# Ledger of designs, part 4: VHH binders against Uncharacterized protein P37

Target 1, 216 residues: Uncharacterized protein P37, of Formosa agariphila (t2kn95)
Amino acid sequence: CDLEPQEKFRFDPEVDPQFTFGSMTTWEWLQTNPNDEFGFMIEAIKQTGLQDMYNSKTETYTFFLMKDPNWTNNGPGFFSREFNLKNTADRDPKEVFEDPAVDLDIVRNYLLYLTLPIYVDQGPDHLKTLDLPYTFETLSEDVNNQIMTIARDWNYVMQINDSPDLPTGNLGKINVPVGYHNYIFSNGNSVAHIFGLNNNGKMARRYKFGEPKMDF
Below, E stands for the ipSAE of ESMFold2; O stands for the ipSAE of OpenDDE; V2 stands for 0.75 times the mean of E and O plus 0.25 times the DockQ between their complexes.

## First folded at step 2 (VHH)

Design g13 (framework vhh_8ghr_2)
Fold by ESMFold2-Fast, scan of step 2:
Structure g13 (fold): chain B 216 residues (1-216), chain A 126 residues (1-126)
Amino acid sequence: as target 1 above (216 residues)
Amino acid sequence: EVQLVESGGGLVQPGGSLRLSCAASGFTFSYSSYIGWVRRAPGKGEELVARISPSSGYTSYADSVKGRFTISADISKNTAYLQMNSLRVEDTAVYYCARTPSEWLKYYGTSAYDYWGQGTLVTVSS
């Protein structure tokens, strides 16, 4: 094996290899992604004024990144679910975010929900046991949607909001498949995880971002 | 009022088995509660070993015990169990039964558990 002795002490054979990018920021990587699959994510970040967060070299963050189909797929995609806005895959991202149906405050809080103010990777530091969900506060400013649960499952897939008893907010169940976690940026201050290619979006939601919590 | 009482601990040889029981009184197992087993060994911190939602049947395990330990619950008897197989010397610890309301699972770690038993000692030794 090519791993150094000190890396063996931290090596978890149940975790995908880490992808390290030195001093490159998450923002710089999104812009240079060779598959050009983050057009809507990039535009969402620009439209909501969150570029500096994704471009930080000094603050600590965990980012969950959405590929274009996570935004645009009719039915399970973000635009369909939040705004009932369909057929967005063929449109320019800037045009879609400027559509009257799109509420940028909801987009902004969604990106904040996909951001943790601490470093969480697919390892045992925060995700100590397999199949056990751990709860994390996100940067969301929506009191109805501030908590995310993350678990490492038996197949080493990162499971987000996959708990039968946890009211984890409006994102619902999503996963980060093998090969899509542990993209390490900003000299190790940030890590990004990429949502699965076919985010089916069968999301059990309790509240929408920006909607008042129901009285009981 | 609320009590959790563990039993079934003891001395066992490596490779042996033990079954721990957790009898609850003062509340009933329901959709609104989880029961967990937490262990603590001298010189080691707390480790959540397993948990169960008795009403939903959802279970989860620490990777150190997965495949060896099985958690279960009998709602009618208001009792949870931890079946421990293929025991190792490193499983030696005091095992605690603990309850958490489902709504508190949003909090990280053992801070979500509001009632604890007194613990039962498990010693794995030849």
Scores: ipSAE 0.000, ipTM 0.105, lowest interface PAE 20.5, mean pLDDT 74

Design g14 (framework vhh_8ghr_2)
Fold by ESMFold2-Fast, scan of step 2:
Structure g14 (fold): chain B 216 residues (1-216), chain A 126 residues (1-126)
Amino acid sequence: as target 1 above (216 residues)
Amino acid sequence: EVQLVESGGGLVQPGGSLRLSCAASGFTFSSYSYIGWVRRAPGKGEELVARISGSGGSTSYADSVKGRFTISADISKNTAYLQMNSLRVEDTAVYYCAVSRYTFGKSYPTTGMDYWGQGTLVTVSS
């Protein structure tokens, strides 16, 4: 019998394992996750009306997915960084997104920013040179926040927005590496990558005109 | 193994119509994200003209051809088509069929094209 693609790639230092889920969509997979790590991501998608995008069987997307700590950690998490809203980890996700401090238009554009209209996997085929950032256009509808840079580091981990040349007003450095790669959905039309735990890293915050850039 | 064979090119007068066909073998269209038509005119770079999802559901077009060109796919016949109406002299080019796991994106319209056909010449002249 022939080696599976995952097993073949396992021993190649330039290629991360690829996980295939056939016709399953990213949205379907998020809801079947056995560790229940995506409660806030699922609720964010529902609250912003983006379910059809994550549930697409025909369009091509690269998704960057946030686990619960990426949303909720005090200080580094999304709610702390964007809204100065703390102590969200033990709250019901729906309750948090209904908090008056949370602007759902910002949440929606953040999810669009974390979505590319092209297929980009973690590997040498698309991110050819180590430590060189490649520039991509996102689905963000905010004209000041449309560009993402992705670089592979020496561990073949994606670094997001680790570039001094980002446009003013663009989302800054995401100081949380993409730790899980190449989850392939929708018959190969979509791929998802998952941020690592946000114990010490910071989710990026949008720069606003006249607002100081966040610390790196 | 994987092959894309274009046909239907030729000489046509301005205002005329042509239908290009792209027959695929060695794979099915549903195995890929997009089927696209890319053209190259003498002295110009590649231009993505039209694309359709591998499932045949979603289409998009370059502004230069919107309303005049229609892309379609017969998944059961594993064949894609480009119907070109109201042809102009500026549409003169070699037209290529291409398939990709990757969308023909705005900044990287030809990045990630997995397979290309040989091309078919379309000449629009009086």
Scores: ipSAE 0.000, ipTM 0.110, lowest interface PAE 17.7, mean pLDDT 74

Design g15 (framework vhh_8ghr_2)
Fold by ESMFold2-Fast, scan of step 2:
Structure g15 (fold): chain B 216 residues (1-216), chain A 129 residues (1-129)
Amino acid sequence: as target 1 above (216 residues)
Amino acid sequence: EVQLVESGGGLVQPGGSLRLSCAASGFTFSTYSYIGWVRRAPGKGEELVARISPSSGSTSYADSVKGRFTISADISKNTAYLQMNSLRVEDTAVYYCARKGYSYWTSGSPLYKTEFDYWGQGTLVTVSS
C-alpha cells in the first residue's frame, strides 16, 4: 500500500501517571512502608527530626524519596552504601542510625538537599522543554550543595543532576523512571518522586555527570 | 560564648546509680546539633558513651552501657542528663559533656565519624567498694 506500517510509532496519549492520595501526607504514606522498601528513608527522617516537614499539610514541597530495593534482594540498602556506612543489609535501620559514630547532620543535610520548597512535578509547569535541565534551589544549608538540575526526557524519565552545569558536591546523577514520579500528597501541596532502583538487586555506585557508574 | 558545665559525679559502690547533668549556655538545643557524653578512663582512650539529638529525641548508646545508661534532655532548661544505673568498676572514668555543631555534607566527609566542637570540663565518676 501507499502507507508503510507505523508499528514503530505507538502513540500513547497518557501523560505521566499521577498518583493522588487526597489529604494523606508524604510521611503518612511512607509509614505504610509500601513494598517494605522505605525502612532506611523512614528511619533517617525520624533520626534527623524532619518528620514534620514530610508530614506537612500546608507547606509546599517536592520530595525525592530513596528506596531500599536491594534490602529484599540481599544487597545493602541505598542509604548504607551511599553514606559509606558499615554493612547494614541485615540490620534494623534504627540500629544503624543509632550508632553514635554516625553523623546525623550529614544525613539531615542530604535529606534537605532532596527537598525543594516549591511544587515540581513531571510536567511542563517548571520543566517547560523536554530534554532541557532546569536549575532549582533545594532546602540544603550547605552553600556547596544548594542546587539541583531536573529535566524531563523524551522517555518520561525525570533526570536529576544530569547536565554539563552539574552543581558541585557529592550528590550524583539520579533518574526517576515512569511510575515513580508524581505521587501527590497533602491535598496537592506536596509531590514526591521515588528513586533507588539500580541493577535489579544491587546498588550501583553513585556518580556525578561525566563519571561512570560502578557496581559494588 | 558556648559553655557546657557538668555536675553529678562522685564515688559510688558497684551496682549503684548516679545522674550526671550538663548545663548548656550560649546556644539552644536543636535538631541541628546533638549532645554526647564521652568518657576517658585512666590510661585508656576516649569512648562515646551516649548521644542525644534534643529536638528529635533520637538517642544512641555504646554497647558497653546499653540497658544501663539513659541519656535525656530538657529543652526548656537547656540541660542534658546521663542516668547511670547498675554501675560497674569499669565505668570509672572522667565523663565529659560535648556538643556537636552542624555538619555539612562534603566530598570526603566520613559519615561514620562524629566530631564534637565544644567540651565541658569533665566530672569524675569512681565506682569502687
Scores: ipSAE 0.014, ipTM 0.449, lowest interface PAE 7.0, mean pLDDT 74

Design g16 (framework vhh_8ghr_2)
Fold by ESMFold2-Fast, scan of step 2:
Structure g16 (fold): chain B 216 residues (1-216), chain A 125 residues (1-125)
Amino acid sequence: as target 1 above (216 residues)
Amino acid sequence: EVQLVESGGGLVQPGGSLRLSCAASGFTFSSYAYIGWVRRAPGKGEELVARIYPSSGYTSYADSVKGRFTISADISKNTAYLQMNSLRVEDTAVYYCAAKLPYTRGSYYSPFDYWGQGTLVTVSS
């Protein structure tokens, strides 16, 4: 059986593991995931006509991918608020996106917002200093919402838009961190990171680098 | 409607070569997540031998066949191939061509959705 790669421990404290998939594209990988995790992401990409972007073999992209709960959960930091998709976790994604109440132009532009036209892995090359937000241009077509900040926190997860310096009208802090990193596709032309808290990875790092919480 | 038809099996001596073909009808290769070859030896379980992802050309292989087997696909002909070189007695098995639909939320995971009927490969002296 195939499972998506996840590592619990790191030997290099500054860089998360790299998962290489050769010439496989991000779009191909999304469609081969054996976990029930990306149904809404896949359908959103199809409905907005962006599959050629995710399937590119030649263009350079950094993708931020959303698992199903990030589309459907009711709460702060979940994109269900932006797309009017609250409480749709038990529904067929195709049925949901065919609902006239869902604004596909908003969905499309948020997928573009979650895509950078450069290669940014989770590591010191672009994100040198821990807890310092670095600013990137996104592919967003909304001139008032084009900037993303990314910071590596002390657990080496990415915090999105955790910065006081975001311009007025820009998307604010995303409360769900990007906890799964460095899925490398399209012969190294693209990399994907996935929203979600990697509790097992964070606990392993704390044991290695932080203070254990077991008192005797 | 959907069919996968294997050909190219047979008897070969150790160190020899065979090329298996898998002709698909009722669907196009570019619409599937991957095409693979699975083998089953008498009295043993199934082993995934090789996969190819048609849209990118990405390939993967079982450790037991790396460097000896090559999978390829001709999307315009809707045909996949398994080139088997340096064959060993332990490669003796029925080889199945199989195809995987793209993942869809709410469906049970299955490594393959469509299967061929199999072709026998016997490696003996």
Scores: ipSAE 0.000, ipTM 0.299, lowest interface PAE 15.1, mean pLDDT 77

Design l01 (framework vhh_lunsekimig_d3)
Fold by ESMFold2-Fast, scan of step 2:
Structure l01 (fold): chain B 216 residues (1-216), chain A 123 residues (1-123)
Amino acid sequence: as target 1 above (216 residues)
Amino acid sequence: EVQLVESGGGVVQPGGSLRLSCAASGFTFSSYALYWYRQAAGIERELIASITSGGSTNYVDSVKGRFTISRDNSENTMYLQMNSLRAEDTGLYYCAARKYYYGSGSYPRFDYWGQGTLVTVSS
């Protein structure tokens, strides 16, 4: 046997565990979560008029979902970090999104950025090669923030926006950890992935959604 | 007037069964998601079961397989069938309703709440 440097085995299972919910829509599932983890995301969806998208039984979507603030181990949460909101843990989400300091067009385009018009799960159908980012168009209407990259890694983690191919102005790097990908809804027409809050729960965003590039 | 009224609570021995009812009035019942919460002495109020306007159900692990939530839109009533009751199921049981889901994980918001019905499991 040849003496070679020991490399970490790359493992790419044929079938990743999948959570199936039959005809239940992503919107219906968000509302029935017994842990009530999505209050801010649900209110953001309502305030921006996107309920029909998340409640679709016929259109094909991939959704990326953000959890509420968790002061025990996740800090201020995604909405606090992404929209620079303070003191959100004990606030009613409706009060937060009805605050005139919050730009609902930015919130809407952020939710559209977290939605693909095709079905992409943690698997080889669209993410063919391990550790290689693939570029996807999102539903974002902001011309500076339309592209998302997705890679699956050898640890079963879905890596978002970890690519030099991202245009200037796009939202930064985040991941979907094991146990939080492949939530299948709407008779298989939609899949949802839940962002992890590990690694400080921050996207390495260079520019705010809706703000211009730092062009000289 | 909008109200939710719970009934069916009582005293039962371990291993027994109870059926709770939550009767609704004053709103379009069929368009609301409905919830059962419980509050035990010295314990934080917890969500135990939910049912959507479409009929999809969900349960906390501690009651899964023992409790069944259901709704009858023609009677404007939600039910909780509780089987194989344990001492730790003792508490006040509340029904709650909301058309849209809002609030944080630790601080959920509901449109309407019942007043609670007492369930006591003792020998």
Scores: ipSAE 0.000, ipTM 0.126, lowest interface PAE 17.3, mean pLDDT 74

Design l02 (framework vhh_lunsekimig_d3)
Fold by ESMFold2-Fast, scan of step 2:
Structure l02 (fold): chain B 216 residues (1-216), chain A 123 residues (1-123)
Amino acid sequence: as target 1 above (216 residues)
Amino acid sequence: EVQLVESGGGVVQPGGSLRLSCAASGFTVSSNYLYWYRQAAGIERELIASIYSGGSTNYVDSVKGRFTISRDNSENTMYLQMNSLRAEDTGLYYCARGKWYDSSGYRPYFDYWGQGTLVTVSS
């Protein structure tokens, strides 16, 4: 091979890519997706009154942003599968969350579970050792679903809830691949990581709060 | 084929004005989310302005009231009008298109970038 020495090694930008958005908030950015891929999450945030949290320029947060199915929305994403009680693939998010049978306190706690009150990026500051899961307390108010585990692996993927010690009732395993972690907002006060469908077209498996953990 | 071609950079005195253009091909500017980024020597790229498919806009605080992002659908071009330029506005300016996912799997949020155009604010 005729590669120069530096081309044989991973550079810091490749090891820990960061996307900096200046003063733009997570809420503002969430609404800019060109394919409207966060329709259910955006509506869930609106219906639960949490937009100020995602729109904060001064508070420190780590957000895990859940994507709807990218193409056509004909398969249910996380929120749609959980709360679309009519089981219709094309049901409007607003219609789903305004259904009186949907418990908005549960929706609120799903969003709070996906939020940490500290800044955790895909770097060694909190995730010190590669391939080792670290435990974090979320903003969830549900005593059965307050803990999230996060690991960074040697492929630079962020692995969430991939631990045999995960408490019963927590959300299932999720991965945040290269290109989807370290979205830095609110002048560096917040960071977001994005997850969605895996390569097989399935959303990461999950459980409602209080349900048994994922069986493998 | 998708391409973004930038123009309009140059040297201008403090307090002056400059308009950058970003000509798009292979997609329609009116139906996409488009961005202007700035890279000064030795510092990370920063998002300075955005225009969303519905026409709403956003700006980083340091340029609010001085810069205006716009698009011309007939020309399929996005613009950045820069007024009251300051020395700290010096840098390489890039336009970008946002996109998240396709059938090939995961990809970066900004899938297309312009070549960059240099803006120098000095006497």
Scores: ipSAE 0.000, ipTM 0.120, lowest interface PAE 17.8, mean pLDDT 71

Design l03 (framework vhh_lunsekimig_d3)
Fold by ESMFold2-Fast, scan of step 2:
Structure l03 (fold): chain B 216 residues (1-216), chain A 123 residues (1-123)
Amino acid sequence: as target 1 above (216 residues)
Amino acid sequence: EVQLVESGGGVVQPGGSLRLSCAASGSIFSINALYWYRQAAGIERELIASISSGGSTNYVDSVKGRFTISRDNSENTMYLQMNSLRAEDTGLYYCAKRTPYDFWSGKYTFDYWGQGTLVTVSS
C-alpha cells in the first residue's frame, strides 16, 4: 500500500488579534464608529425594529455587519445599492428606507439572514477544519433563505456561501470577504464580523449581496 | 518597513538538530500569529508550523514530534527547534506574519516575509 498522505495543516482555536469590548453591545459599538461607515445598516436596523437584538447583553448572536459608507467618493454600499431605488449616491439613509417603494419586510429578513442565534467566531469550535464550509441556520424568516455556509481559511477570512451544497434559491456568495478579527461584545455573548475590511478598515468596493465580483 | 530576519540554518547530518530564529520589530511580535514556511526544490512553499500571540501551536504531520515552534515576545524572536532531521527536511525556511485579505490586490497577503535560511540535511 501507499504511504498515508500528509495531513493538511490545522490551526488552533485562538484568533489573533481579537477585539474585546467588555459589556458594550454591538448596537452601542455601531453608534461610536467615528467614520460613519455603518450609516445605512444602522438606519435599516432602526426602521425594522431590530435594535433590541443588536443591543442584547444576554442573548447569544453572531452578527455580520456590512460597511456602507455614505461618501460620494466611495459610492453606495450594499444597503444603499440594494434599496436606494432612486439610484443616487448621496441619498440620506433615512430617506432611502422611508421610501414607500422599499419593502421593510425584505430589509428585515436581510438583517435576520446576517444574524446567527449561536456564537461563531474565527476558530475551530464550529469551523473545525480550515477551508471547509460548515452550514448554519440564520434567523431569517424567509423559507427560501434560512441557511448560511461559513468557511475559515489560512488568514481566518470568512468565506460566506461559497459552497456547492447551498439549496436552490438561497442567497448566494457574499462577494466581499469578512475580515478575520473577532469583535466580541455583550460580555462575550455576541461576536461580530465585518464586511468590506481592507488595510484601512474601509469598504473598498460596492457589492450587492449574492452578485458576482466585477473582477473575474 | 518591518523586516523579518531568519538565522540558524546550516548543513547537518541525518538525525541531527538545528534551531532557527526569526527576529522582528517589537510592535509586530506582541499581537500577531507567526508562521514557519519551507520551500524545497521543485515543491511549492508549504506552511509547516504556526504560533499564536498566546502561544498556541500547530504543525504539519511530517514534522509533528520532531519540530517545536516557540516565541519570546520580550526579544521579538520566534524559534523553530528541529530535531531528528531527515533528508526530506532540506529546504529554505521562511518566517512570516499573516495579514487579512487585501481588497486592493484582491488577494491574501503577508506583510512580512524573511529572506529565508537554508537547511541542508546530508550524509
Scores: ipSAE 0.000, ipTM 0.115, lowest interface PAE 16.9, mean pLDDT 70

Design l04 (framework vhh_lunsekimig_d3; at its last look DockQ between E and O 0.01; V2 from the best seeds 0.00; counts 0 for: pae O 15.2 > 2, placed apart)
Fold by ESMFold2-Fast, scan of step 2:
Structure l04 (fold): chain B 216 residues (1-216), chain A 124 residues (1-124)
Amino acid sequence: as target 1 above (216 residues)
Amino acid sequence: EVQLVESGGGVVQPGGSLRLSCAASGFTFSRYALYWYRQAAGIERELIASITRGGSTNYVDSVKGRFTISRDNSENTMYLQMNSLRAEDTGLYYCAAPYKVTYGSGTYTLKDYWGQGTLVTVSS
């Protein structure tokens, strides 16, 4: 069969920030984070047996990561809605995931839903600004929730599942923005983007060549 | 490093059988639809069989009923069982694992993994 020829990605002379960590893996970086902001994500990865995926030096992935606040009261809506974990801010992550009310298969597929088997960064070569969202198949093994949409807005923020015409089979609208982009690991084989606000609640600002990054 | 490696090709007489294998490494095999293509001299590569993530299969008319595609996600291997082989089945057989993305109403291949091919010769 023939597909209509369309340009998916076009040249954009503006430069987006990137953070490179050489041979360091996403898993190594999560565990060495100086602010200890990924306790719930680290524990979820351990409890679901996914550390080898995050620790890969050879396989290609795009990861969407969640800081501790995002799991409890500012996280992606699916997990917070599913488990009503807003009162867990002061609980040990191990205690939370060992709670019999928490289905680790759902947690595992949620992490897999936030993982793509390809490299997608927040750059003009991969995502066009203000274009229609791109629809990706995630690593989720849940047949009902395998599809994610990603677009890039005017402020160079990734918008996840933020379309009135969402395709069937997604987790629904994610109400926490992607505030940190382009953390490059495993010698460029993997990239991570992080849900959350930066700069005291501000979003990452649009960047042009030579313009400094504003997300601390 | 991502690799697809075909094996099982060879020379066989008309009416014979061959089983091709495609072994994958460096990616999550179970998340891809998987394809077998063949190429004979002077023609474009032809898609002859496919298998979806859920196991649904599709075949080009010329091989339907004679070829069977299958996958073993635990071994990261896809197979093509070829029965009742004909001289017209001679060619290079390639396995492929395309990753497709949808934009608007179109579907596009964002990344495409290919093997190097394995030769099948059907002759007397």
Scores: ipSAE 0.191, ipTM 0.533, lowest interface PAE 3.8, mean pLDDT 75
Fold by ESMFold2, look of step 3:
Structure l04 (fold): chain B 216 residues (1-216), chain A 124 residues (1-124)
Amino acid sequence: as target 1 above (216 residues)
Amino acid sequence: EVQLVESGGGVVQPGGSLRLSCAASGFTFSRYALYWYRQAAGIERELIASITRGGSTNYVDSVKGRFTISRDNSENTMYLQMNSLRAEDTGLYYCAAPYKVTYGSGTYTLKDYWGQGTLVTVSS
C-alpha cells in the first residue's frame, strides 16, 4: 500500500490574508481603538445601543467598519452628508453625537445598514463571479435603505453598492472601497471589513436615510 | 445551536383547520424573513408562504385565502393558520429562514436554517 499524493494546501491568490482574533469579538477589538482610528465608530455603537450586536459570540455577522475620517470628513463624511454637520474631526465623539443636528435613529440605521446577518468574506464563496454585484438585505430598519450590493472587482477588492440594480432612493455607491478585508472575530462567527481612506470617497445617494422613496 | 421546531400537525378531515407553529432559538429571530414549505410524497419541497422582517406576506396561488402566515417576534415564533384544508394539502410542512442572494435574474441561498417538519394529513 503506497502513500497516495495528497492535495497540497495552496495559497489562493483570490483571498486576502485572514486576520483571526480567536474568541475576541468585534466590539472588544474596536475598543482597543487600533491606530487611534475608531473613536467615532465606538461612540456611535454606544450612543445607539448596538453593543450586543457587535459583541455577539454566537451570532453570525458581516460588519463594515468606518474609520474616523469616514465619519468626520467635510463633504463626503457621514456627519456632513447626513446632517450638514462639519468640522467634527477635532471634537470629542460623544459631544458630536449629542449635537442637536444628529438624529440617533438615523445613526443606528446606518450602522445596521453596514451589517449583514450572514458571513461574507472577501473570497469567492459568496462573490464567485468578479465584477458582478451580489444583492444582500442588510439589518437596516429604514425601508428606503435596506439593500447592499457587493462586487469584487478584477483586483478582488470589495466594492459596495456599485450596481445599477439598487432600488431607487437606496444608498448609492460608496466611493471608497473596502481597504482591509477579512478580520475574523468570535471564533469565526463574525467577519469585518474596514473601509479605506485612499480615494477619499464620496457616498452617493438620492436622498438621506429616512426620506420617502422618490421615483424618477 | 440554531433550532427551528414545528408543531401543530396532525390528522384532519377535509374542510378542517390546523394552526402550525415554528419556534426558533439560537439566532436573532426578528432579523430574518421566514418561510413555510410543503413537501408531498414524491415531490420536491415547495415554498407556500413567506413573511418579511416587517410583516409583509406572500403566498402561492393554491393556498391564497385559505392559509395565513404570521410572526410574533416577542415569542420567537412563526405561525401558519390553515383553513379549508383539502386532500392535496397533505404533506410534511417545514419552516425555514433561508437567506437568499440575488444577481441578475438568478438567486442562491447562503444560510439555510430548516426545521425537521410536521406532518399534516387531510383524510376522511
Scores: ipSAE 0.014, ipTM 0.461, lowest interface PAE 7.3, mean pLDDT 81
Fold by OpenDDE, look of step 3:
Structure l04 (fold): chain B 216 residues (1-216), chain A 124 residues (1-124)
Amino acid sequence: as target 1 above (216 residues)
Amino acid sequence: EVQLVESGGGVVQPGGSLRLSCAASGFTFSRYALYWYRQAAGIERELIASITRGGSTNYVDSVKGRFTISRDNSENTMYLQMNSLRAEDTGLYYCAAPYKVTYGSGTYTLKDYWGQGTLVTVSS
């Protein structure tokens, strides 16, 4: 029985790694709200006043973008964890952020944590060695959230915060893989990666080419 | 006590401009979104503009491009710049803020607070 090498599962890429949004910034792209999946991210940026950062044409950033389930999941979702808000997925993003239980400083710090002041894509430039976490500084002003670790595997999947060296209290201690997407925004010289949870609050599914998608 | 006081209303000709102010007190101004409403005679009060805590704005179509809502958190004041005024803009203009009301149980709800309104009259 020729044990066919266990076909390695791959994340479904959102875009070709060479694809470039040359005519827009991350903020401008977000305004298109593709697939209606970034309503809470958009509102978070607005409510915290960070539009200029995401819309910068002079600074270089790496942005980690969060789809709506990352915010609204009743388990690991941001609003549930930080503010004990439930059923936020059924609410308008604007209305949720207007909830007096929501602390915008916490939201702002979270967005700043999800931002690196350097360009890091899924390639080997900053992540030369596979399966090895590299440490990066974030824009967070909180000492517990000033670092993020990123590793890449052979499939160019980023492993975020897969390191024991993260300080206690770090917002991103939950290891999260970033699917195969280099959203390159030449207008601003920034790159964005997407933290994607599906509607069930699970990580992105792996798939084999020509085979059905599988859960982690 | 939460207070909202509108000012700046008056009589103007079509095509004219007015700037309304809403002075707020009795709550942490920066923590809340703010709204402008107007009420024409015989018509239900309608939302016309909003500004979030972070300064994001939204407008109804009838005033879009003509009205600008803004806020100064240092002065606890919200503004409405009204340009290219039309006869249909005539009415009482109100500012509103949803404020947190906390109960003994630790639960809370939002209560809408309103000013007394300022009258805007657009007539030839």
Scores: ipSAE 0.000, ipTM 0.215, lowest interface PAE 15.2, mean pLDDT 81
ESMFold2 (binder alone), look of step 3: mean pLDDT 79; pTM 0.755

